# Miniprotein binders against Uncharacterized protein AF_0758, part 5

Target 1, 276 residues: Uncharacterized protein AF_0758, of Archaeoglobus fulgidus (o29500)
Amino acid sequence: NTMTEDMKRSVMSQSLEQSFKKIQYIIHSVSFGEVPSQAVEIELQGGTLTLDKSDPEFIVAFVNYTETNPSNLPCGRVPNSVPLCINLSTGRLYTACTHTGYNFSACTLNHTIGKIVYRYKDWFLTLEAGSVFSKYSNQDYSKLLYEPRILYNATLSTPGKRFLVMTIPLLDGELSIGGSGRFRFVLNEGNSNVSLISVSNLGQDFNDAYVILRGTENKDAWCRFFERSGDVFNTTLDDTKTSYRRCSNSENAMASIKLSNVHEIIVIFRQVLFST

## First folded at step 19 (miniprotein)

Design s6 (from n2 with E15M K70W W74R V80T)
Fold by ESMFold2, fold request of step 24:
Structure s6 (fold): chain B 276 residues (1-276), chain A 92 residues (1-92)
Amino acid sequence: as target 1 above (276 residues)
Amino acid sequence: SDRYEIRVRTNDPWMARLIALEIQYLAYEMGYEVTIVIEGDEVRIRFRGDPDELEEFLDAIRYIAQRFAWRLARRLGKPTPEITVTVHTEDS
């Protein structure tokens, strides 16, 4: 009977993981406008599928460590960015840098991007930022099943430096379904925001750049993803700026962007709306 | 085990950048390791595999590049560029 339960759990796990791979692809397809709307059918097999719009937040911050007023930064060089104060220890954003702790002026690209969570007993599948993670409630790490659409291992031949593209879906709308049987929901395209950053245009006005996922439950998996791009993302952190020495020990998933190795950065946020 | 270079000319440098992302993800899904170099409006993909793997990858690239160029051009309000895909062998 234990053998039967293990086989049932294995079949359910494979089926739902494959369904999440298809949902990931459909989110990408709708977010890039192949079709304006697409219906998805899924067998929930006794679990629940919920859109959580409250977290995580995806943050790309171009930081100046000596400027105390964010409004003095040339944020026009980071298109669509907002001058804010960022606490690099917590990932929190403020309109002013009134305390010195780990607070720094930055030109910031940030959105609360949301997540889709499937739950069955102690097992979770999560889709966030275009990635799919698997986690059991009694463990402190997640397994990255399907990577995000972040291009980090490409080179611009002129000037022979890396090229970074981050395509991040913003999950919005409404989704809350559960039970046994087949369920149907619809994904619709929404607004998009494209930011092209020339690193040479940043000059001396920015010391470092960071990618932060604030409020993710998949921190260690994100850290391992960032580690795969050793000459674009740096998961070794300056603890005088962040209070942490490594991504894995930080409150949030966080990596710096090695601006000396990167010539161009494209950040794309694309909204996808869920409805039932 | 053979080394190939697949070249995807997009006639639009912005299109090349986003098509490169699609090709990187395609390679990831197919379990291929690739090196991508962007030269102006051309994406160059260095790929190691056998001839069957190359044909599979090349077929997927031709399909994805043309359809993605159409989708992206529509989203950006631009005419769909002609996409040219060629392959070059480094093993002589």
Scores: ipSAE 0.641, ipTM 0.826, lowest interface PAE 1.5, mean pLDDT 87
Fold by OpenDDE base, look of step 21:
Structure s6 (fold): chain B 276 residues (1-276), chain A 92 residues (1-92)
Amino acid sequence: as target 1 above (276 residues)
Amino acid sequence: SDRYEIRVRTNDPWMARLIALEIQYLAYEMGYEVTIVIEGDEVRIRFRGDPDELEEFLDAIRYIAQRFAWRLARRLGKPTPEITVTVHTEDS
């Protein structure tokens, strides 16, 4: 019985992983300009596939450790950013900044991006921020199956300077399917927010920049991803600023951007609308 | 020589960055290791492989250049990029 279940899971998991790879591709295509709309068919042999719009939140924060009023920050240098107070420990954002603890003024790019979750018993397959993760409930770690659409391995002709391009799909709409059978849903393009950031233009008004995925269940995998991108991201954190020393120990998946190594940052949030 | 430098010129520095991202992802999907350098509107990809692998990779790049970049540019309100793809053999 247990063996049968394991065999079933193995076969099913491979099929679903491939399906999620396809979905990842389609999300990208719809989100970032290849096609405006695409229908997706998926076959399930149990489990549920749902769109969770509540988590995670993707945050890019350019922080000033000394400015007590976020409104004084030149957020124009971070297009489409909002001056807010961020608690670098919890990742929470506030309109008012009480500079106690780990609260700092920041220009923030923040969106609840949502996730697609397939669940079958104790197995979770998740698509968030363009990445696909696999996790078993009895494990404390997730496996990154497919990397996100983030450019981190590109440099200038001048050695040591890189580009960081992050394309983040904002999942919206409705998706809730389950059981056995063939299901069809449609993805449509939505709104987009684009931020072109020249690091050289930031000046001294920003001390550090952070990428934070708040509310993710795949924190460990994200941390490992950031570590693999060590030229751009730093998963070693200043515990005087973030309360944590390492991404792996943080409440959320969090890494600082090595601004000294990055010439230009592009952040694109693109809405994808799910419908059945 | 099994080392190649692929150059993709887009006439748009911003588009070059996006194309670079796609190329990075393509390389990942195809199991190739590449080094990407961006200079202005040109993306330079260092590629190591045999001629067949190169051709396969080039086909994928050309597809992105002709289809994806074109559509993306239009959607973003940018002019259609004039994309040129060239290949240079590097010394061993």
Scores: ipSAE 0.534, ipTM 0.790, lowest interface PAE 1.4, mean pLDDT 90
Fold by ESMFold2, fold request of step 24:
Structure s6 (fold): chain B 276 residues (1-276), chain A 92 residues (1-92)
Amino acid sequence: as target 1 above (276 residues)
Amino acid sequence: SDRYEIRVRTNDPWMARLIALEIQYLAYEMGYEVTIVIEGDEVRIRFRGDPDELEEFLDAIRYIAQRFAWRLARRLGKPTPEITVTVHTEDS
């Protein structure tokens, strides 16, 4: 009975999407909440749930287009940043700017943040950077189910300029389960890094700031999220710097935006450890 | 629907920024559209709704702000800060 099977599949997918919402909440609560550890139970009807620590990478880069040696940049003004060369076309980072094309010196805040992926036939649920996405393999795009913990609609009354807070979970540990039945795993708090950046204190040593998600399968959904505050998240890029004019393109598994009209930026990376 | 401004005084400008993030996400989960302004240690949230929605939102804000304050105080080894929540309407 095809109608009965479709209804069972729909109920299972809704239940699993709600489980991912719970996981998203617990990730945030372990980072900010009252408890350092929280158990999760999830019921699977086939498929696999895995922690992939290899991608995506989350990058915040303060770029100087004319300085050829990244070590000459005053990266002390961007706490926890590292002077590197960034290719703005690919999001790749290098120790020196000896490559041609779209390579620029930057002070970078970057981490491979990982993702939790549920795979069942042609359906994928992904939790990355605090967001949950749904994608079917026969579609070109992902659907954003649950937003990340990013403050994007806020203003400092003095001087009447925007500020931005980004809390980005770094997913680590071990998770690999599959089949049918009830499964249990534990989330534990880990280390964190906090960067408070006053844009006025950066002076004229930086031309632009970028936020890049590299190695994401959810680039179009990320771009749609960023468009919700276009005066902070500029999704129209200068192709002489990036080789393309949009937040995403077909050649790269990447979403990239330029920050604009912000006076203060807080970036928080918080480690969350999975164990079974 | 009426326009309200909810004011959350945190007594700590750093905490105000983090509580603003929590309130933005709370509004998102509840289906409310808000705009947020920070003035020193005070978070000001502009919200459009009816009185029942306001009460629900205020209760959730008080809960989230208190829970977050306790977590942060524990992490820093400090006393839990006092948080004050007030509301203003556009009735004049």
Scores: ipSAE 0.652, ipTM 0.829, lowest interface PAE 1.3, mean pLDDT 86
Fold by ESMFold2, fold request of step 24:
Structure s6 (fold): chain B 276 residues (1-276), chain A 92 residues (1-92)
Amino acid sequence: as target 1 above (276 residues)
Amino acid sequence: SDRYEIRVRTNDPWMARLIALEIQYLAYEMGYEVTIVIEGDEVRIRFRGDPDELEEFLDAIRYIAQRFAWRLARRLGKPTPEITVTVHTEDS
């Protein structure tokens, strides 16, 4: 009556993956106002579940390659954005461009969004940016189990260009539980902001736009997700601007937004608070 | 080979955008390939499948669109807009 270790991992994996799908759904329910608060129960089966608020950072940057002072950019065209200097090689943000390397002025929508991580021995399940990933510590590859709520395959009939929506939960609060048995925690709604960007209103003040996840353990999976979009995200990068030729070779998960193909971009950040 | 176009009229262009996101994610969860076109306050979803798949998808779209419109209108203190969902068959 002893299952093989591989069979036991498979049964445990399915159970925990289903639990993470439920958590993803509840984050959506709380984020979009179905309820202000909802409890979650989970069987940890000997693992640990933690909220890590330090990583990753989610960045949408509208970049001007020639303007040396970010404060001169018309960031009102990108609602809720902040004029900052971005290093496109590292994804780091600064208040001023020192005009070295890969630093460029940008109107930036950015948040440290956090992640929840289940760990059992060498296996991780991670929920970050509304996506769920599975990874083993002895491998560099992640499997994307449940996609983020990013709409990339839609067209605005007028003018016949793509429409992009990115909905990103910001995970905050406190969660650190572990062991065998059933555990309970609560998800509460928090603040949100919505940025509607009309690409035609950007004019000639921006050369490129980028989506960057800095500090993700799931870079390869994010790169593959961006590759699926075809006409919206470009994972082939300009190495004179980023120091990399592809998302897969970069330090961060990074894609440019094909602004010639996209007319309207909506970025939604919604805070969700974990408590026990 | 059979193509359908599902049309969701929201009477609110902002709501059309948000409902389109919900419908794309629904299609992803159900394993359906779709393309979405937004024309003003109307979401048009192009779908290829058999009639049973269409019925399942259409029922789910009606449920999600109605629930989402109700939730958003309630949170904003507005009357729930009338959502109409129609289906059209397409030829090559």
Scores: ipSAE 0.513, ipTM 0.774, lowest interface PAE 2.2, mean pLDDT 87
Fold by OpenDDE base, fold request of step 24:
Structure s6 (fold): chain B 276 residues (1-276), chain A 92 residues (1-92)
Amino acid sequence: as target 1 above (276 residues)
Amino acid sequence: SDRYEIRVRTNDPWMARLIALEIQYLAYEMGYEVTIVIEGDEVRIRFRGDPDELEEFLDAIRYIAQRFAWRLARRLGKPTPEITVTVHTEDS
């Protein structure tokens, strides 16, 4: 008896999900763990596994709604940030700010973080920002399979105050494999950018802070993820500032950080280099 | 099952916070529900389980905390922080 396509997919999906879990773990280990390099072996029964370095872009923006010149912002209070103009509707960044529409001055932490994508026909497994998603092309929703390395369930000793830490892998290098068989690739650690932010030090120079995944194909799942941490993230948006009322309706996955509830923020971007 | 408070203390407040993230994820991976409170350079984890589960979790915490802290400290150009793990039994 020949297996149906659905049966084949089912068997394959289980194996591949486990593989992606392993990859996620190894990415973490290389990025933030104890090993500078790790080889990965996976078995594929069709499909393609590729590193897409074009999307998404991960943006943390500390925004001032009134300052027309980003260079006037005290971006030193946001280590490693760059003063830029951000369009909170599109997520695009500019060197100059017209301060019209949804354009605002901001201190930004922005990197194209990339994604690992496994594709088999209409089925996609995606690893981005440390999370793993499953999606079918004919569906409008993604399933979060494995959580990213974002701390949102920890409180400080001060009641109502929370600590937010985001460790985001920057996927770089090259990866393109496909077909059937066993494949091996290597992950190596790269550079890192660390931002230690005390919210109290921000003062009144910043009105809001946003996390934006620009160009993600898993917007809905990201929005749900942010919603699960409603004490830290606000997925209800000010449409006068962002043109959207909800993350779920936004062009990009985006949420504001509740700076009133968050006392400290750590953002770590760590480069992981893929090679065969 | 008993309730425990696991305390992981460092000499670096920022490191403690990063370790908290790792512990949170570790708990998730191991299927444990925990609550985490960070006070200064100390991470306090409330854990419910039996003694065997506790021991397993503690071993994992010690390992991850030490290795993570060591690696990250080096990356940040900081000395390796001291990691101390203690366990306290909570009253029911």
Scores: ipSAE 0.309, ipTM 0.681, lowest interface PAE 2.5, mean pLDDT 89

Design s6 (from n2 with E15M K70W W74R V80T)
Fold by OpenDDE base, fold request of step 24:
Structure s6 (fold): chain B 276 residues (1-276), chain A 92 residues (1-92)
Amino acid sequence: as target 1 above (276 residues)
Amino acid sequence: SDRYEIRVRTNDPWMARLIALEIQYLAYEMGYEVTIVIEGDEVRIRFRGDPDELEEFLDAIRYIAQRFAWRLARRLGKPTPEITVTVHTEDS
């Protein structure tokens, strides 16, 4: 009996989802130094698997709405941050600032983190920021298959105080495979940047903090993820500052961090190098 | 099924936060629902399950905590903390 194309796709998609789960795990293992290098083997029956290093950009921005010179911000309180101007509407960062509209001074943690994309006709399987998403091109929504390495369900003994820990893989190197057969690629450990932030130390020098996924095609799924972590993230936005009222309506996936509820923030960017 | 409180002490508050992240993800992968409370250098995990599930979860926690702490400590330029794992049965 000849399998229909739909059946073939279904079988393949299930297999690939499992493969991506494994890849996600390996990325984490390599990123945290469990193993310096790991080979990955996958089987494809059509489609393409590629590393796109252009999008998305992951941004954590601690913003002051009144300071006109980013250099005046105490960015030392946000380790490894860079004083920049951020447009909270577009998510773009600038070295020079014109404080008009939605442009504000900020201490920023930002990296183009990239994504791994499997494409077969109208179906996309994407790994970005440690998350795995499934999407069809004709749909306006993505499905989060596997959650990222973001701690959002941790509290202090005192009610209302939370911890936020984000581990974000920075994908680099090269990966481009396609067709039918078994393919092998290697993941190698790269550099890491760690920011340990005490919220109490921020003082009044920062009004708000934002997490922004700029250029993601899975905005809806990210917004839902942030909403599920409502104790830490606020997907309701100040339109006077961001031009949007809700994450779901924003240009990029974005949420503010509820600094009043968060005691400490840890942001870890870990580079993973792909090669064939 | 019984309720348990698993306590992981690391003697480093930052390490505790990072280990908590790993435990959260581990629980997710294993299909367990947990509540995590962090106090200083101690991670407290509320877990519900049978004794076999508890033992499996504990073994995994011990393994990841030790390995993770060692690696992270090196990356952060800190000494490897001593990790202790204890289990307490919660009263119903």
Scores: ipSAE 0.323, ipTM 0.682, lowest interface PAE 2.3, mean pLDDT 88
Fold by OpenDDE base, fold request of step 24:
Structure s6 (fold): chain B 276 residues (1-276), chain A 92 residues (1-92)
Amino acid sequence: as target 1 above (276 residues)
Amino acid sequence: SDRYEIRVRTNDPWMARLIALEIQYLAYEMGYEVTIVIEGDEVRIRFRGDPDELEEFLDAIRYIAQRFAWRLARRLGKPTPEITVTVHTEDS
């Protein structure tokens, strides 16, 4: 690349990173904040900004390794969950279990949450699950620029117990812009799905709980994020259950929740609607 | 820099937990390192900074906590929770 091109990319990337920071803030605040609707203006000097609603899928699964029929699980203890069979290797969900391999009955909280992607040549800026990532196509790693709204630095007064809150934006609507110029789009609040889970109420009916981002291109960065919250998440996996030993080696970003350390779990999916 | 304990109290334990999330993120955005302990309906934040930083952080906490709680309460069909913010010197 020429110096001019590199300089242009640098300036543009910095500007876009700031824009994404603003977008992230609005996304997180639109559902529960004071801003039910907010217009966003962004200046582009090339590239494309699109909403991809196909990936990733965010899954929280409370798994029973022995129950062959998901319908037998007390999914009422996991509000808004659906009894399904999950393949912990692929992250795929089924209505019935085969009782073989890595298929297990689970109460699942799952949504295709989508991502906003800015692409300019070999550089990608992605917002997914409330996080912002930067990646070059020739690199095998992503950089987490802005963290998601997942509570990981808080404890309960009860010794050894923690509170886990995951607020995950579900991106919907339409967004497709490209080229050079100033563009305007609007974010509107949508529906929210709130699950309050008492770990003590789960009893012995669930062996483990997993967080899985299926289809993410930022797996490495997510794994690192989970590792930084090692008191809540376990990125070391049971290969007999998941086919993987570590999050870093898994097909999808995945970690188990340390249920022994967590007293309460709140999962919130916030729908955000994009329009131009 | 001094060490402070900021206490945010509500009348709803569930609300306190959600406010804690917002405070954590706020601290992150402002570049502050904090530790958070939740006891019932009270959020305790350990904060290190000078008096000006403390004032700035407190103002932000009050604003975010109150507005967030109000909005969330309305969405859930619950009464607006009472928010009380106090600050204590560490070890006091």
Scores: ipSAE 0.188, ipTM 0.600, lowest interface PAE 2.7, mean pLDDT 88
Fold by ESMFold2, look of step 19:
Order: C-alpha cells, then structure tokens, then sequence
Structure s6 (fold): chain B 276 residues (1-276), chain A 92 residues (1-92)
C-alpha cells in the first residue's frame, strides 16, 4: 500500500544520500591529494547514475565596469585568469565587449565543472561543485544535504579581515550506470590549478568580484548557502550591473564577494576522472 | 558548556590556511559551531562544548592535522611541518 511505499522510499533515500556522502568524501580525498585513486561501489536500487559534463559552469570574475577592452586589465593579479567580457545578467562569457547591456570586462576563473546525478522516478540527487543536493521534480527548490569545501568562517588576524578558500572539483571522464545491484567505478586524480589573490593587490583596477554557478538546477540552494557566509558573500545584487536585486531572482546562482571584508581569496580547481 | 580555544601551530602559514579549511569542514560534519582565526602559522579555533565533546573534537583535529599535513606537503613538494595542538580554557 502507499504507507509501505513511503517507508521503502524513505529507506532508499537515506541509503542513497549516505552513498553520495561517501562519493563526496572520495572526490575530496582524490582531488585534494590524500589518495591518487579510489574505487567506489554503490547500490543503485533501480535508479540511474550519470556524469553530466555539460553544466554547471563555476565562474569567479573580477570586474571593471568602465574598461571596454578586457585585454587591458592586469589579469596577472588574478593568477590563471583569462581576460573576457562577462554578461552579469546571464553569466555568459565573450572574448570582446561588443554587446551592450550588462557586459563588462573581467579577469575570469571559469570551468565547466560537471555534475553526478542520481535519478529515481521524481527524485534527483546531484553532486556538483563538491556539494550534494536533493530535489523532487514537482518542487521548485533543492535541499542542500552536504556543503561544499568553501572556507568562509575564518579571519586573518593581520589585518583582521576574512579570507576565502574555494575548492571545486572538476568532474570528467565517463559514468553512466543504472539498474539494481552493486556497481563499481573508479575515481582518479587529474590536473589542478591554484589561484591566490591578494585583495590589496587588485587596487583600483577592479570594482567588484562575483561567484556564479551558471546552469545549475540548484540555484535557490546555492543562494541560501551564500547567505550563510554573510561577511564574505553578498546575495543582494546591484540591478544596474546584473539586472537583478537578489540571488534568488537571478537567472543563475550568483553572489558578489565583499572585497572590503576579505583580504585573501584562494580558488582551487581539481580535476577528478571517472571510469567504469 | 565551557568555552575553549584550540590552537594548531603548523610552522607554515600556507599549511595553516589549508588546515583551517579542513577543520571548518570537520566542525560542520560533527555539528559544532566554531570561530576560526589565523595568526601567521597558527590556527585558533574557538569552540563551546563539554569536556567529552572537546576531547572528541581534539582527537579528530590531531588526526586530520597530522595525516593531512604529511600527505599534502609531499604532494606539493614542501617539507612536512611540525604540528602542535594545544587547548586553552576560557572562564565560564
């Protein structure tokens, strides 16, 4: 009956959520250098587990609102960044600022980071950017189950300002499995990039900085996560620059970085390769 | 619940930043609210709990700091720092 079905779904969801916690931990262990490779076994219980490499995109952008040529920006102050034009309304990137509207020159750190999605009927578990989300297809919001490894609750005693560390796994390789029983796949370490940004060295060449998750289905959950770090991330947006007043109303999950409160920003992208 | 300050001296300011990230996530996992301050090569973590919770948290911090520092230092080509963990009690 429906009571028995509700109990089965509850047990299944708890089991799969625990499996995703294990996958999150293993991704961190492989991507952050604790182990070079690790196998994972999972019971799918009738659902599918796939790696989707097409979205989301994770963007950290240091923006100059008046410079019309991105190539004139001192992007050497943002190591590993690329001078691009960003549309802050859509999160889209261009090589030149040839479009009017919300387009600005920026030094950008961006990658399509991918996601792992478990699907069973109307229920989705997603791992993206090191975070795990749960969503039912008949609802507009996602629940953040396990936070990303983003340090937002720390202060450098000298000069008494916050520092921000974002560690973002890039999910690559191949994964597409489904059905019942136990399935096995392997995660391997890949390339990494570390960008250390001293906010005082940015000077007058950058007006604002933004973090954007473009193409995420978990926008509202990301917005709530950014809100938790109110001294570091600002989810109240300037609509003359972004066309939105709040993260929750924007097309993408986005927040500005409170550069007046932050002294250092460290962005680490680490590739993790899936194979079956 | 008493207030404690846990101090993790890494002898490497870069390592202190990365260990602070691991400790913040550990605290999140264990359900503890913490305040983290970095002074040079030292991570200072303010924690409220009873003595049993403190010992559990300290044991986890010691384990993570030792293992993580060794592995990360080798991967980055840096010398393994000497890690010291001490605890300081605040008046109630």
Amino acid sequence: as target 1 above (276 residues)
Amino acid sequence: SDRYEIRVRTNDPWMARLIALEIQYLAYEMGYEVTIVIEGDEVRIRFRGDPDELEEFLDAIRYIAQRFAWRLARRLGKPTPEITVTVHTEDS
Scores: ipSAE 0.644, ipTM 0.827, lowest interface PAE 1.4, mean pLDDT 87

